VHH binders against Thioredoxin domain-containing protein 6 (NME9). Designs and how they scored, part 29

Target 1, 330 residues: Thioredoxin domain-containing protein 6 (NME9), of Homo sapiens (Human) (q86xw9)
Amino acid sequence: MGSRKKEIALQVNISTQELWEEMLSSKGLTVVDVYQGWCGPCKPVVSLFQKMRIEVGLDLLHFALAEADRLDVLEKYRGKCEPTFLFYAGGELVAVVRGANAPLLQKTILDQLEAEKKVLAEGRERKVIKDEALSDEDECVSHGKNNGEDEDMVSSERTCTLAIIKPDAVAHGKTDEIIMKIQEAGFEILTNEERTMTEAEVRLFYQHKAGEEAFEKLVHHMCSGPSHLLILTRTEGFEDVVTTWRTVMGPRDPNVARREQPESLRAQYGTEMPFNAVHGSRDREDADRELALLFPSLKFSDKDTEAPQGGEAEATAGPTEALCFPEDVD
Short names: E, the ipSAE of ESMFold2; O, the ipSAE of OpenDDE; V2, 0.75 times the mean of E and O plus 0.25 times the DockQ between their complexes.

## First folded at step 18 (VHH)

Design S4 (from Q4 with G50R; framework vhh_etentamig_d1; at its last look DockQ between E and O 0.21; V2 from the best seeds 0.00; counts 0 for: pae O 7.9 > 2, placed apart)
Fold by OpenDDE, look of step 18:
Structure S4 (fold): chain B 330 residues (1-330), chain A 121 residues (1-121)
Amino acid sequence: as target 1 above (330 residues)
Amino acid sequence: EVQLLESGGGLVQPGGSLRLSCAASGFTFDSYAMSWVRQAPGKGPEWVSRISGSGGKTYYADSVKGRFTISRDNSKNTLYLQMNSLRAEDTAVYYCAKEDYWSDSYDFDYRGQGTLVTVSS
């Protein structure tokens, strides 16, 4: 009866408050990947964590996953697609790392683990921190009442998708032409931001593609120069903005696009993979993820989750008129 | 409706060979790159090999390079994986996967039910 060594999962999934408390009571350092349900956990860092597991061991080093939407303690971390790693020791927050920065994560893990070892061995005090990024949000909400800066509340009713004019198209001077075609296709461009995406950002953006052969080429390309990041919406028609945009972009491979959909943007402006001129979200869920990642200041009004509070129909107990059946005397 | 049906899996000894097939339907087969992915028991999915729509370009994971050969017959809408010099670590369910038409990378929008390959002495 071969003892199936229960392959201890590298990361413990924390899905309940009880599991969270259990994690806080654990001995050593716990690195919690705080993720959004729509983005998933940070996949690229798993390899790092595996390496660290091997190098350092798991006696005092723990990895966990926590979905922000499922835990009230993580309420302040909701809505952000940026990977957030919370470091807990002795039940206290001792570090925070934002972004999938492997060198920084590794350094932070080692530093905090060493610190924790000293606490456990020597009785040193833990350096407890407050997440500064969370404190600024609370202070900014208090002072921002007065100045009427038109936060472009993209009205919740308009479905949006992400479009990226990629570095290859920008470098070839095709930006204006592509924008014109986007508009001609009936899209409204809500935002047009030109910037060079960082490698970290691109890796996070395409994290679901990590490990694919083309991933590194894609990352390199997307970081090679400026892109235009566009938020697209559609004012007219019943067609889904995401699907319509994908149709306008055409097949991923420019060669296929030229053959099958010659009027598509990728057919016209793409050369070869990964130089296919434009990016678009796969579906609505992906659009939301991508937009949240690249435009974290965009408040998407989640109006849809107000389940109509079923008005308790006050059953007005109508007065039971006691029909006095007359006692027939006969 | 897109359908991918894998076949050819089975039990094979180490060093043996096996040929997997995937019958594709419901899409223009030659317009899409296809991949094989595998999932070993208790492990996540692993990309194995990719072939371009035309069949002119092939790609392999380092773990299978020199041992596996991906091919396709577009006239038959069929994807193949010739697996030679099989190892115990090749034991997995093998899935045929269609690449996403719109994706910037080699992501998959459809995969089959898989076929089990067991390499054991």
Scores: ipSAE 0.011, ipTM 0.320, lowest interface PAE 7.9, mean pLDDT 83
Fold by ESMFold2, look of step 18:
Order: C-alpha cells, then sequence, then structure tokens
Structure S4 (fold): chain B 330 residues (1-330), chain A 121 residues (1-121)
C-alpha cells in the first residue's frame, strides 16, 4: 500500500507532527535517525539499513529521518553531538541506540523485530521503555564518538539547492519524467512538496523587476497551478549541487536551451519564456534564501525565516545545552 | 574575479544628455545579457534597461523608453547607456549588472560600485 502512494525511499523524512503521528501508527518496527540541523542524517549506517531492508522486506521494518529541532516531541534529543536512533513499535518507544554503531544497530533491529513479531502474532505485551540516557552524565561528558561529520561535512556543507518543477511542466503531465531525470543525474530528492504558490510568495521569491511585462508574466505563470518544490542534494560527484543542477536545467530561455544544450531539461520540457519547466537557485546564497522563504519550518539561517520559525530556532539553540551538567540532586 | 566599472555620471540640467560606460572583466562578456539598474536616494533598486549577449535584443523600463539607448561593444567588453532628455526623476546612482544565464528571476550575479547621475537646474 505504501508503494501505491509514492516510490518508497529508504528513510522517510518526518518533518511535521502529522508525519510523526502517521509513523507511530505504522505496523512493525520503525527506526528513526534523529539528527541535528544541517549536520545531516547519519550517512555511515545507510548501507546497513539498505541491506537489512532487502533481507527483512518492507512489511515490518521501516526507516525514518527526523530533525530534532523541527519537532517538539524530539526536544530532549536536541543538541546531541552524535545521532540518536529511536526504535518505535506500535507507537511506543522500544529501544534507543546512540551513535553510528552499526553492529549495535543491527543487533537491536533484529532483537526488536523478533519481539514485535511475537507481539503481533501472539498478542504478547510490548516492552516499552523510557529513554533514560538523557538523565546520566556520560551522554555529554564521555566522548567515545567516532568522527563521522568530516565525511558528511565534505559532502553536505554546500550540497543542498532548491529546484521547482513549474506549473507548465506539471500541467503537461511531465512531473514524474522530470523527477526520474533528476534522479538519473545523480541527485537525491530530500523533499518533494506539491504547492500552488501564492502571488505574495512568488513576488517575494522573485524580487527583481527587470522589465515589468516579463515579471508580471512570470508571476502569473508561477501562480497558475501546482508546482513541485524540491530540495536536492547530490548522491555522489565532485561538483557543487547548485552548479550541477543549473547544468542539468540548461539556459533559462528554452529556445536558447534547445540551440545550445538540447539534452537539458529546459530544452526538453520548456516552450518559451516564462514557460521553461524548472527553476534552480543562482548560487548558494540564493539557495539559502529561497529555501528559507519556501520552507520556513526548515532551519537554514535565522535571518531569512519568519519570527515564529526564527524564534523556535533561536530558542532551541539557547543555553539548554548547558543542562548536560552532572546532576547531584539525583 | 568579475569586475564592473561604471563611469560617465555627473551633474546635468533637465533635458540634457549623458552617456554611461561600464568596463567589464573576469567573465565571457558576450555570453551574458547585461542591464543597467539605478537606485535613487532612499529607494530600492530599479531596473532601467537590458541588452542580450549578442546585442540583438534590447529592453527598456517604461520610465525611460524612447529617451535611453542601451548598447554594447563586445570587442571592448564595454556596456553603454545613452541617456537623452534627462529629467529630475532620473537622478540616481546607476549600476551596470551581469545577468544570470540560468535564473528566471532576472537577478544579477554582480554589480559595480555605480556612477552618480544628478539632474537638476
Amino acid sequence: as target 1 above (330 residues)
Amino acid sequence: EVQLLESGGGLVQPGGSLRLSCAASGFTFDSYAMSWVRQAPGKGPEWVSRISGSGGKTYYADSVKGRFTISRDNSKNTLYLQMNSLRAEDTAVYYCAKEDYWSDSYDFDYRGQGTLVTVSS
């Protein structure tokens, strides 16, 4: 039934309370990688999860990603210097693993799957736990962690960009074809949100008014129907994600794109300005601004988000990290 | 690496003329559309005119149409703006700008420091 809704990603991104509650209602075991901001998900364990998904099948084992700062239910996991893996079955927390410990993760997955199969088949009581690791000293003091952030930092410091599949391409039924070509070009799609942009959003998004007639046509086009708003990163490769996406898109004018880069997306799917099928950010600074504007619930920069989102980010980065001090009162 | 150097501004009477120049370096000049953008004191930037990389297509804001002429010399990497019949409303700092080849927003990759045009009696 999951495959009916969309292609099944290895790890489902849990970015809203609604998705969190949907995850809790899933049958079987769900393993949640709880990660911090733009530090990114735990990449070293992805190969393990892929292997286990193949071996176990999709029926009873699910994987998810959740950013600790995006969900209030994850408040106690904020500010950690390593990933926390939460294990849920039947909506209940059944295990916690801290750090990118692949052998321990594998053992815990197998143990919890066996336990959950017995719950489902035999009606046994589920062993629910409370995460007590936040109440002891070794969580903040003992640093036996392996430094995985260098690998992620090399790949992720400048790896996210905005892409939009515009209303013309969506209306012509080309969304799935374009998504396939994005994936074939070596991008990972972190988010795919269908949205009809409002005129207010579009005017903030496109701040330049070069040629009033051309700008008004662009505004009308971008408001004319649903778009797909994508956050792209690279699965592999040498080049910056912004530059790579620009190359795949081609020149902004479809007539130029057909002449100069006939294999580009704008050449294949665009007709004439402003109907050029896809959008991409100009550079890293514009990518940050555009992402903050269109995805205010994501933490990019406190200067580009609305006050409620910026206020949440500022509050979560406050002095509560200092509460990792030893507790002498017991 | 990209450098844009505007010149040719000054004080002029209403109805007068000025010719602005922009010397460009650090990129393949003839591959990019170029624009003139102006910013009056206390106002946001206002697009004035645009020219294609080849020079074959030109565009003007309604406020300057018929009075201003954009041109380029790709052999000298230079952008020009001929401004005739100047009005007090044309008083601003004028910037030349390199337009983004891929962006829909008509945003600029880079702007120079500008040249001041003052139109007063």
Scores: ipSAE 0.045, ipTM 0.368, lowest interface PAE 5.3, mean pLDDT 73
ESMFold2 (binder alone), look of step 18: mean pLDDT 80; pTM 0.813

Design S5 (from R3 with A33W; framework vhh_etentamig_d1; at its last look DockQ between E and O 0.01; V2 from the best seeds 0.00; counts 0 for: pae E 3.8 > 2, placed apart)
Fold by ESMFold2, look of step 20:
Structure S5 (fold): chain B 330 residues (1-330), chain A 121 residues (1-121)
Amino acid sequence: as target 1 above (330 residues)
Amino acid sequence: EVQLLESGGGLVQPGGSLRLSCAASGFTFDSYWMSWVRQAPGKGPEWVSGISGSGGKTYYADSVKGRFTISRDNSKNTLYLQMNSLRAEDTAVYYCAKEDYWSDNYDFDYRGQGTLVTVSS
């Protein structure tokens, strides 16, 4: 089956596996309208895409059409009554928007394009996602929605992440200040546990092998006194809680943080590596693993009832029973 | 676009020396810690050495301490590894790696294609 060329280059039609793989190799952000043959592509959003293409330019923003029945890779999207927009960058899925929600699509395009520009120019980590509405596997799922927007069905992930206020910040008496700034930045703190981490926990937590001088210094620091282990979530938004926390936390090195993000926590409360005041997970996968390691008694899974859950009273009212954990550390 | 280009590898006899270089581009080089990692054939990656953005702090794996010296020239966006007293177990592909901007777990997701060092006989 040969390629089908369109007179207008706004949206490229992806009709074969070869074209799909070529699209995945494209530089920048590609927005794919996944449609059903009986319904056709989503016409109401074409004017938005034309506007966005003109405003952003042609280098890093691409649009595509893909019929779900024509590509085996899209089998899980077949039979849906609403359009699904898949956002790809670097060959990976970075966002999903369900329905013809033009304001949400515009915001998602701008946010993901900004993120991908930073990945390409600064080497920041790309936020890769899995469309979990299509998965039956043991994964963390958040059900946050913005109920005040358009009537289109919007699916977004409300997730939680780990934050640690490290021993250097605690020893300097900054714990309460940092907690207040976390709350002012729009996070809900589901759990706050003071703990002096053991060497065994720290070595497993950071995934480094013993024998590195820098790693041993980090291990010594994290064991040197109490930390506050926090579980954070957000009440709404289009972005992952891990990415939002990383922004508030700032760059790893406090000297870089003071130069580049002076309002960040590491800029304000860190001194020099390894003493950078706070920890946050690298990505969703690490957040799930780290939460399961440090909070095994708070496990929650839709697929399993084996979690040992304590009957102890909660310190504050909150949805701690909705915590997300990776399941594969048996 | 982050690019890391390693060079300076080759074949050397035990006890010999090599100097590896890594040309960096696509990011503000002096703002990031840099590392060398190595991967012997059929084995997992092993962290070798790290250096702060300013060059003021250096760290070494026990297996190379006293034999290898990491350095950087921020005016040329170049990372170096001076390897002395080479041993057969130093045989590996050597990668330079940009440290993660956010994470402090010392992972090495941003590495080049590497340069082969072979220490034989």
Scores: ipSAE 0.166, ipTM 0.504, lowest interface PAE 3.8, mean pLDDT 74
Fold by OpenDDE, look of step 18:
Structure S5 (fold): chain B 330 residues (1-330), chain A 121 residues (1-121)
Amino acid sequence: as target 1 above (330 residues)
Amino acid sequence: EVQLLESGGGLVQPGGSLRLSCAASGFTFDSYWMSWVRQAPGKGPEWVSGISGSGGKTYYADSVKGRFTISRDNSKNTLYLQMNSLRAEDTAVYYCAKEDYWSDNYDFDYRGQGTLVTVSS
């Protein structure tokens, strides 16, 4: 009767408040990957967690996944695709790490684990923290009357998509020309940020397919130099901004693009995979995910699905005038 | 409708060879990258190999590099996987997959029903 070693899942999925409370009652340090249902948990850090599991053991170190949309305690973490790691010890928040920064995560885990060991062994006080990023949202509601910081509230009514001018196009000096073509195509550029994407960011961005040769080449390319990250919107027309942008970009493969859509950006500025000049979101869900990942400060107005409060039509029961039909006596 | 029909799977001894075929229909075959993906019993899907629309570029997982060869005949709308020096660990259902036309994520839009490859003595 071979003892099926229950492969202890590396990460516990916290999907209910009861499981959350159980996690808070656990002994040691718990690292919670707080994720959105639409983007999923941070995959790139799993290898780090596996390594750490082996190195430090799981007796006082726990890993958990928590979907923000399913837990009221995580309400303030909703809507942000940026990987957020909450560190809990003794039921209290002791650290927060944002982003898939493996070295920082590793350091933070080790530091907090050591701290927790001292608490457990020596009775030291835990350094409980408040997540500062959450506190500023509450204070900013009160003081925000006066100073005109143009928070680019992209009005909720405008559908946006992500465009990236990739390092190959930037390096070839095609940025301005591509921007011009984007504008000529009827897009409004809401944001234009030039930066070099980090490997961790790129792997998160492309939903890490480790071990795929083509993917690794893509990751390397996207980290090789500066990109322009654009938020695109369209004011005119009934066409979906994501679909329209894909059409302007053309097929992923520049060779196919040159054959089938020679006017496309990838046909004109792409050379070969993965050097295809521009990126665009696959669909609306992907656009939202990508925008949230790269522009975490962008407040996407939740569509208040204000379910129309069905106005209870007060059925004014009109007085049923009891027509007293006279009983003809005869 | 996009259809991908895999064939050529079977039982083979270690060190043996198989050639898988995937008949594609319902789309412009040479406009799409195609991939082979496999799934071993009790394991997740594993990417095996990819090929560009023209067939000019090929990629391989490290696990199959030097043993497997992906190819395509666009005139026949057929994708191939020549598998040589097969190992027990190559035992899996092999799927033909159509890659996305637009996305850089190398996502698959469609996959076939798969063909079983069993490598056993």
Scores: ipSAE 0.680, ipTM 0.882, lowest interface PAE 0.8, mean pLDDT 86
ESMFold2, look of step 18: ipSAE 0.150; ipTM 0.398
ESMFold2 (binder alone), look of step 18: mean pLDDT 80; pTM 0.812
ESMFold2 (binder alone), look of step 20: mean pLDDT 80; pTM 0.817
OpenDDE, look of step 20: ipSAE 0.028; ipTM 0.548

Design S6 (from R3 with S52Y; framework vhh_etentamig_d1; at its last look DockQ between E and O 0.39; V2 from the best seeds 0.00; counts 0 for: pae E 3.2 > 2)
Fold by ESMFold2, look of step 18:
Structure S6 (fold): chain B 330 residues (1-330), chain A 121 residues (1-121)
Amino acid sequence: as target 1 above (330 residues)
Amino acid sequence: EVQLLESGGGLVQPGGSLRLSCAASGFTFDSYAMSWVRQAPGKGPEWVSGIYGSGGKTYYADSVKGRFTISRDNSKNTLYLQMNSLRAEDTAVYYCAKEDYWSDNYDFDYRGQGTLVTVSS
């Protein structure tokens, strides 16, 4: 329920020297994600930043993105294989965190925010630092190691699920708003593909013939214009992304969603069946099938080591191993 | 625990009528679309009819359109199927089915024990 003076993205993109100087002039603490163009911003920490903004409010904590190649002031951060987070207060560098270490980032944000509040309220001297801890010295050993990757290893395999922003939501101009809410709910979007699905794809995608009239309306709807096909994972290492996405979507019937889960996406953006704005897989089995159908050139993680064999004319029972997020194709 | 108790089946002559009932418990009835599914001897299950949780929109298999009417009474947690102009091909065990709460996939989440409808001279 926070107050909004103007619509401001979670992280402000700093793409010019003018914006950089404006950021340096801002009041409070600014956390800058310095990223490389080939890997993009550090997505695993976005849910932490959303949580921190909710907890501390909007006035003294700001987040920014800066591509190292776009700004000359960031030259010494170019080519790094791990994310770098710069902490600025009063135009001065006050902390640096290397790697996607959420606990360290949270602690550093809280510590630096408390320090800056004391600077602003009590006139204390700001503790400015120099970023000499980078491995740019001639005397450093000749090995480079991405410590962020090692500390980001989780004990469980990451899973993915399919989400679709349906043609009704796209036609009503709600795509960007829904994407923002997906990210605010703690999901990482690994892929966002705009596609007008073909009738053949839709008929394979929905394997039922129940209610032939309702099915034909669903087919017509899903073919009627562009959808956004998304591959979602969690920004944290928690399991069960399918169930989490279902909860965010809400009940399939928008009228039920408004009654029972009024903050859900289907409550906010659905009108009436079949126009319920978003799609999500029913369970892990359907998620695997739907992802393979819509993204056939990609490999996904194998969460099913055993599959029952039964029925006639069924596909092979063997597992298919794949990565959680899609790989680039040539 | 979800419970679906079908009743109202029996022996009827061709052209006759029956009304099936399904008493539901163990879940919030009006939050779920409900269906009737039938299974004739030696055949796989066949979806017959469905109805949204609010009771507004209904849909039917081609084989029963114009002869069967699905309805629900959300205050009594009861699903109904009025079957008119019955034919021998309608002979089957009829199941009340609770559809998925979240998914557009119209798979059945749970089915009752069924009630037998026999259409014979």
Scores: ipSAE 0.252, ipTM 0.572, lowest interface PAE 3.2, mean pLDDT 74
Fold by OpenDDE, look of step 18:
Structure S6 (fold): chain B 330 residues (1-330), chain A 121 residues (1-121)
Amino acid sequence: as target 1 above (330 residues)
Amino acid sequence: EVQLLESGGGLVQPGGSLRLSCAASGFTFDSYAMSWVRQAPGKGPEWVSGIYGSGGKTYYADSVKGRFTISRDNSKNTLYLQMNSLRAEDTAVYYCAKEDYWSDNYDFDYRGQGTLVTVSS
């Protein structure tokens, strides 16, 4: 009867308040990957955590996954696609790392683990922190009555998608021409941000496929120079903005695009994979994920699924006319 | 309906060769990149090789580079994997996978049922 070594999962999934409390009661340091249900946990850091598991051991180092939407204690972390790592020791928050920064995560884990070892061995006090990013949201609600900083509240009613003009198109001076074509196609550009994406960001963005040569080439390309990150919306028509944008972009492979959709952006401005000029979201879920990742300040108004409060039809109990059956006095 | 049917798997000795085939139907085959993925017993799936729709660009995992050759015949809607110098570590179920048409993420929309390749002495 071969003892099936229970492959101890690297990360414990925290899906309930009870599991959260159990985690807080754990001895040592727990690194919690706080994720949104729609984007999933941070995959790129798993390799780091595996490495650290081997190097440091798991006696005082724990990894957990926590879906923000399922835990009330994580309410303030909802809606943000940026990977957020919460460090808990002795049931208290001792560090926060935002972003899939492997060196920073590694450093923070080692530093906090060393600190926790000193607490356990020497009785040192834990340096408990408050997440400053959460505190500013509570204070900003109180004072910000007056100054009309036009927070571009992208009105919840407009469906948006991500478009990226990739480094190849930018380097070839095609940005303005592509923007013009996007507008001619009936899209409104809500945001146009030029920046060079980091390798960590790109790997997170493309949901890291380690070991694929084509993926590595894509990552390298996307980090090779500036991109234009666009938020697109469409004001006219019933067509899904994501689907329409995909149609305008054309097939992923520029050679296929030139054959099948010669008027597509990838046909006109793409050369060969991975140099296909533009990116677009796969579907609505992917668009939301990508937008949240690249534009974390963008408040997507949660559709309050106000479940229609079923108006309790007050069954006006009509007066039961007591049909006084006449007592037949026979 | 998209269908991918792998064939050509079997038992082979170390150093031997096999040629896998994948018959594709239900989509415009030459418009899609195709990949081979393998899964060894007790291991996760491993990407092996990919080829773009035009057949011009091919990619290989480092583990198979120089030994395997991916190709396609668009006229026959067939993907191939020529495997040479096979090793015990190449033992796996090999799957044909269709890549997404628009996405840069190289996600697979569909995969076949797979064909077993066993490399044993």
Scores: ipSAE 0.431, ipTM 0.787, lowest interface PAE 1.4, mean pLDDT 85
ESMFold2 (binder alone), look of step 18: mean pLDDT 79; pTM 0.812
ESMFold2, look of step 20: ipSAE 0.249; ipTM 0.600
ESMFold2 (binder alone), look of step 20: mean pLDDT 80; pTM 0.817
OpenDDE, look of step 20: ipSAE 0.341; ipTM 0.736

## First folded at step 20 (VHH; framework vhh_etentamig_d1)

Design T1 (from S6 with A33W Y110H; at its last look DockQ between E and O 0.01; V2 from the best seeds 0.00; counts 0 for: pae E 5.4 > 2, unsure alone 63.3 < 65, placed apart)
Fold by OpenDDE, look of step 20:
Order: structure tokens, then sequence, then C-alpha cells
Structure T1 (fold): chain B 330 residues (1-330), chain A 121 residues (1-121)
């Protein structure tokens, strides 16, 4: 009877409060994939975690799956499908990573594991964090104090568009030069976020291109490294910010761009499709969609489409003349 | 397209040293964990060493610990393996490997063609 070596599951399923407490009592670092029952756990990161298991070992590194719907302690993480990774050491939260960002996850795992080793070996103080994204929801209820938190209320009056400096341009060290050119073109950069987009995010972002031959190549490219996600606005002129940005970017194909618009960003920094250095929204609707997708925390002031109060047109009940259709007999 | 090209393999005597190189292209090199894996004749693949994208963290199999050093030059998109105090059991084809973090395949998705290291008297 061959002893079926119980394949030790890479990730421990945490479905009860007791299992949660057991996890918190574990020695070392635990990375918890917090998921919703309707979305499921983050599958793409499993390969990374398996890698980490092989390369780092599991003596002080643990992986867990926690269904937020089943655990009261995770109530604040409900309602979002975005992958959320909680890092626990010594029963305390030490880091949070949102999104399936493999490089960031790997870095965070390594950094926190090293920190925990120092805590265990040297008695160093553990750096405990609070998840800030959860604190803002609770504090908005209580303190009516008018501290003007500059809610980056992108004032409803400024039209914004999305710009992405793609991984190819970032990898070639062209980020600063591109940013400079964007500014020289008269754009104001309201936000500049560097991150590696997740496959799920990119697929959703480019969902309208699904089925195109180049779609998978594009997805692969956009996930290949860090991008700069920019919110652009323009303060001066009547020109549409979306259209102006598209003009600055140039033709989609860098080869076409070099021929037709050599001064364009894609001509200067693009190589070949899909490596065309920069992204921009197609139109205002697309910009709003893309911005909402990539920056969900940004409150874009909905223009109050004051639906014109349709004046109650007094339906004067004109007399229903009963057209007597004659009963022709025969 | 991801390309990994290993070089620096050859014949070496026991106790000798070799330096392997892997030229990488087709991806943002500094964002990925890179590994060396080896396969000896008649054996399965063996993980040898890994290095974080930034180069700040390195890991080694127990079989090579203290003898091998993994490093990278991100400016050149190149991975290195310095192998010292080589032993007959180190004889293998050495592969540079990039893991696809998005693959369901737990195997190194991108490996080069490999470079043969033979340790013999």
Amino acid sequence: as target 1 above (330 residues)
Amino acid sequence: EVQLLESGGGLVQPGGSLRLSCAASGFTFDSYWMSWVRQAPGKGPEWVSGIYGSGGKTYYADSVKGRFTISRDNSKNTLYLQMNSLRAEDTAVYYCAKEDYWSDNYDFDHRGQGTLVTVSS
C-alpha cells in the first residue's frame, strides 16, 4: 500500500474563525488571498507562490485563502472583486497588496519575510499597519470636522483623459522624457501612478479588443512590467483633452507614426505593435470608462444632468370622437 | 517574444570555476524573478538558484549553497551564475528560466536552450 504522500496544499483554506485564529498563531509570515465567493481566489498568483515555496521554503512562509463572505473579520473586504493580499506576522497585519501584481507581491513577501526573521531572531519590533483603505470609510461618518482634505475632486469643470506610458517605454527608461513632452504639449498631469497592471485588469481594460489577433500579445505586453498611469487635463484652450492627447500620441502603429507624424510620441518611442509606448482613450466616454476602471477612488463629479423638469404638458383631453365604423352587412 | 540565451558552459575540472550568462529579451527584465535550473543526464530538472527582479534577494539550492552566486545586470538584461568549486555532480545542462506569473503551469514557462556544463577530470 504505497503511502500516498499527502501533497501538502500550497494554500490553506480558511473558512472559519477558528482556522483564522490558527493562521494568526502561526509562526512566520502568512500571505492571505482574500476573495469573494462569487469571484474566487486569485488564480494567477498561484504560480508565483509555488515559486516562492520552492525558492524560499515554507518554514516561515505560509499561504492561505480566506473567503471574505465567511469571515466577519474580513467584512470590510466584501463587495470588491479586486484581489487583496493581507500579510500577517505574529498575528498582526504587516502589509497589504491590492491587485495581482506579481512583482509587488514577490517584493512584499521577501521584504516582510526578512523583517519577520529579524523579529524572530533579534527581537525587533514588528511594524504593524492599518489598512488605510478601510479606515476612510469609517471616519467619514463620525468627524464632521471641515478639515479640507483636498479631496482631489478633479473639479467637474476639467475634462480629463487617461494616458498610459506602457511597459516598453518604461523599460527603455523613457518615462521622464515622455512626461516632459506631455507637459510641454500643455497637459497638466493630475496623477502619476507607477504599477504593473494585472492580467485581469488589462483584459477588462481592453475587453473591446477581445477576439482580435493581437489581443493576447497586447495583454501579455501590458502585464510584462510597470506602466505609468496618468490622468491628464488641459487648462488652456477649447480643445478637447482627449483629442489633443491622441494627436500628441500619433498613429497607433509606430511605423506609420514615423512616416506620417515623426514628432509624435509613438514615432519617437514606439518600436512595433504592440510596443507603441503610450495609450490614450478613444473618446470622452472611453476616457471616463478607463479612468473609472483604473482609478475607482477618484470621484469624478457627475455633471448633474438636470433632467429638464418636463413641464406637465396639460394633456387637454381632446374629445374622443367615436368613429362609428359602419357594420356593413353583406 | 521572450528570449533567453544561455552561454558560458564548457568542460571544467573538479574544483574549477565557470561563469554562465543569460541574455534576456522580450520582457521587462528587472520586474521578474529569474532562476537557474539544471538537468543532469537521466535526471529531472533541479532548481539551482533564484534572484529577485531588483537583484536584492538571492536564493540557492542546498546542493550549491556557498559555491554558486547568482547575480544580474538589469541594465544589460543579463542574468549570471558564478559557479565555484565545481563537482562532478554539477554536470548538467543549465537553463536560464523566467516564470510566467500568469501561467497556470507551475513550470518555468520560458527557458533558454541551455548551456552544457561538464565537470570531469
Scores: ipSAE 0.030, ipTM 0.458, lowest interface PAE 2.9, mean pLDDT 83
Fold by ESMFold2, look of step 20:
Structure T1 (fold): chain B 330 residues (1-330), chain A 121 residues (1-121)
Amino acid sequence: as target 1 above (330 residues)
Amino acid sequence: EVQLLESGGGLVQPGGSLRLSCAASGFTFDSYWMSWVRQAPGKGPEWVSGIYGSGGKTYYADSVKGRFTISRDNSKNTLYLQMNSLRAEDTAVYYCAKEDYWSDNYDFDHRGQGTLVTVSS
């Protein structure tokens, strides 16, 4: 019961301009998770922040969260499809990290905290920055050159797959029931992001045919309201997560599912194509593609679990097309 | 076990025609959407055309519309592609493909060995 949360909140919620100005007046470094209401704060980094709070203490390191739509000062960060972490010291912006890159966040926190300690103790000049990612076609700035953390990051060593609770199931109020069944089937839910997918996302997501009439119905359906985008892994690692999730979902067509696999999710919660309640990746290759498309800030083949260091050379031929490079930002 | 066997490819001059066939076995053919996919030398796969299990609706990529006709004979478990007004850009290995049972995406792991179409002048 009331033992699940026994300490002071890790991240202070900044919901008003007054609280924002109080944050700017804080001594030391403040790390602000700027999030969109449709996806919520970045869950994968919470354990990192908790670990760092324990190791560093509270006197010079502070964490906050702020919804971009609630504060006018954050107007420039609205509508972006990735979390943005703003680093403030002495009321000035000193760093920006885009995406849930826990190794980069940890390095940036430590570097900026040391820099601010030198400003305060030695009178060194603070390195203030301007966030140049604020252009119409900008992508998240990425600094993914750094090492070594055992955090809540997804990796190739701990396989995962995408699951979507589609707008039909959400509109029927079935989200929580489906989540319970997912957990009862032995899955761990690493993320649960509520999102109304854009037409552009859906067309990239479903590339299987250009002219099929059913494709246009699918696009309209997936854009019609919020979905819940889930990253699943197994609590016990002997079965392939992609195959197991497909089995729990059942056949694509809900009428077939009800006849052939009546206990499956599509049998229970689907009505008729394209309204089949849930999505799952076809295979590992599609899971990797779909995760990269919908969660571009996640790195799945870097050192990001508590498992021992494995194989840096084993990273897939990694496309970085979702990552920002200086020449492509402008 | 799903098996798809393409045939009917060959060498043809520009403006010519060919009819491709795909013999299907190991599944209930008339229940599944079927497609033709092509792969030009040194290129990735390109979807060409698709047809409902019943044969009642057909779909085409813009690059082939008006020149190619997909059809099926469910009594013979056979998919067809009639290709007319062929161009050099149509040179490729052509595969037939079966829609996946579980996924909203095409099942490209269920395709045949392909049949080569070469259009040269």
Scores: ipSAE 0.032, ipTM 0.285, lowest interface PAE 5.4, mean pLDDT 73
ESMFold2 (binder alone), look of step 20: mean pLDDT 78; pTM 0.799

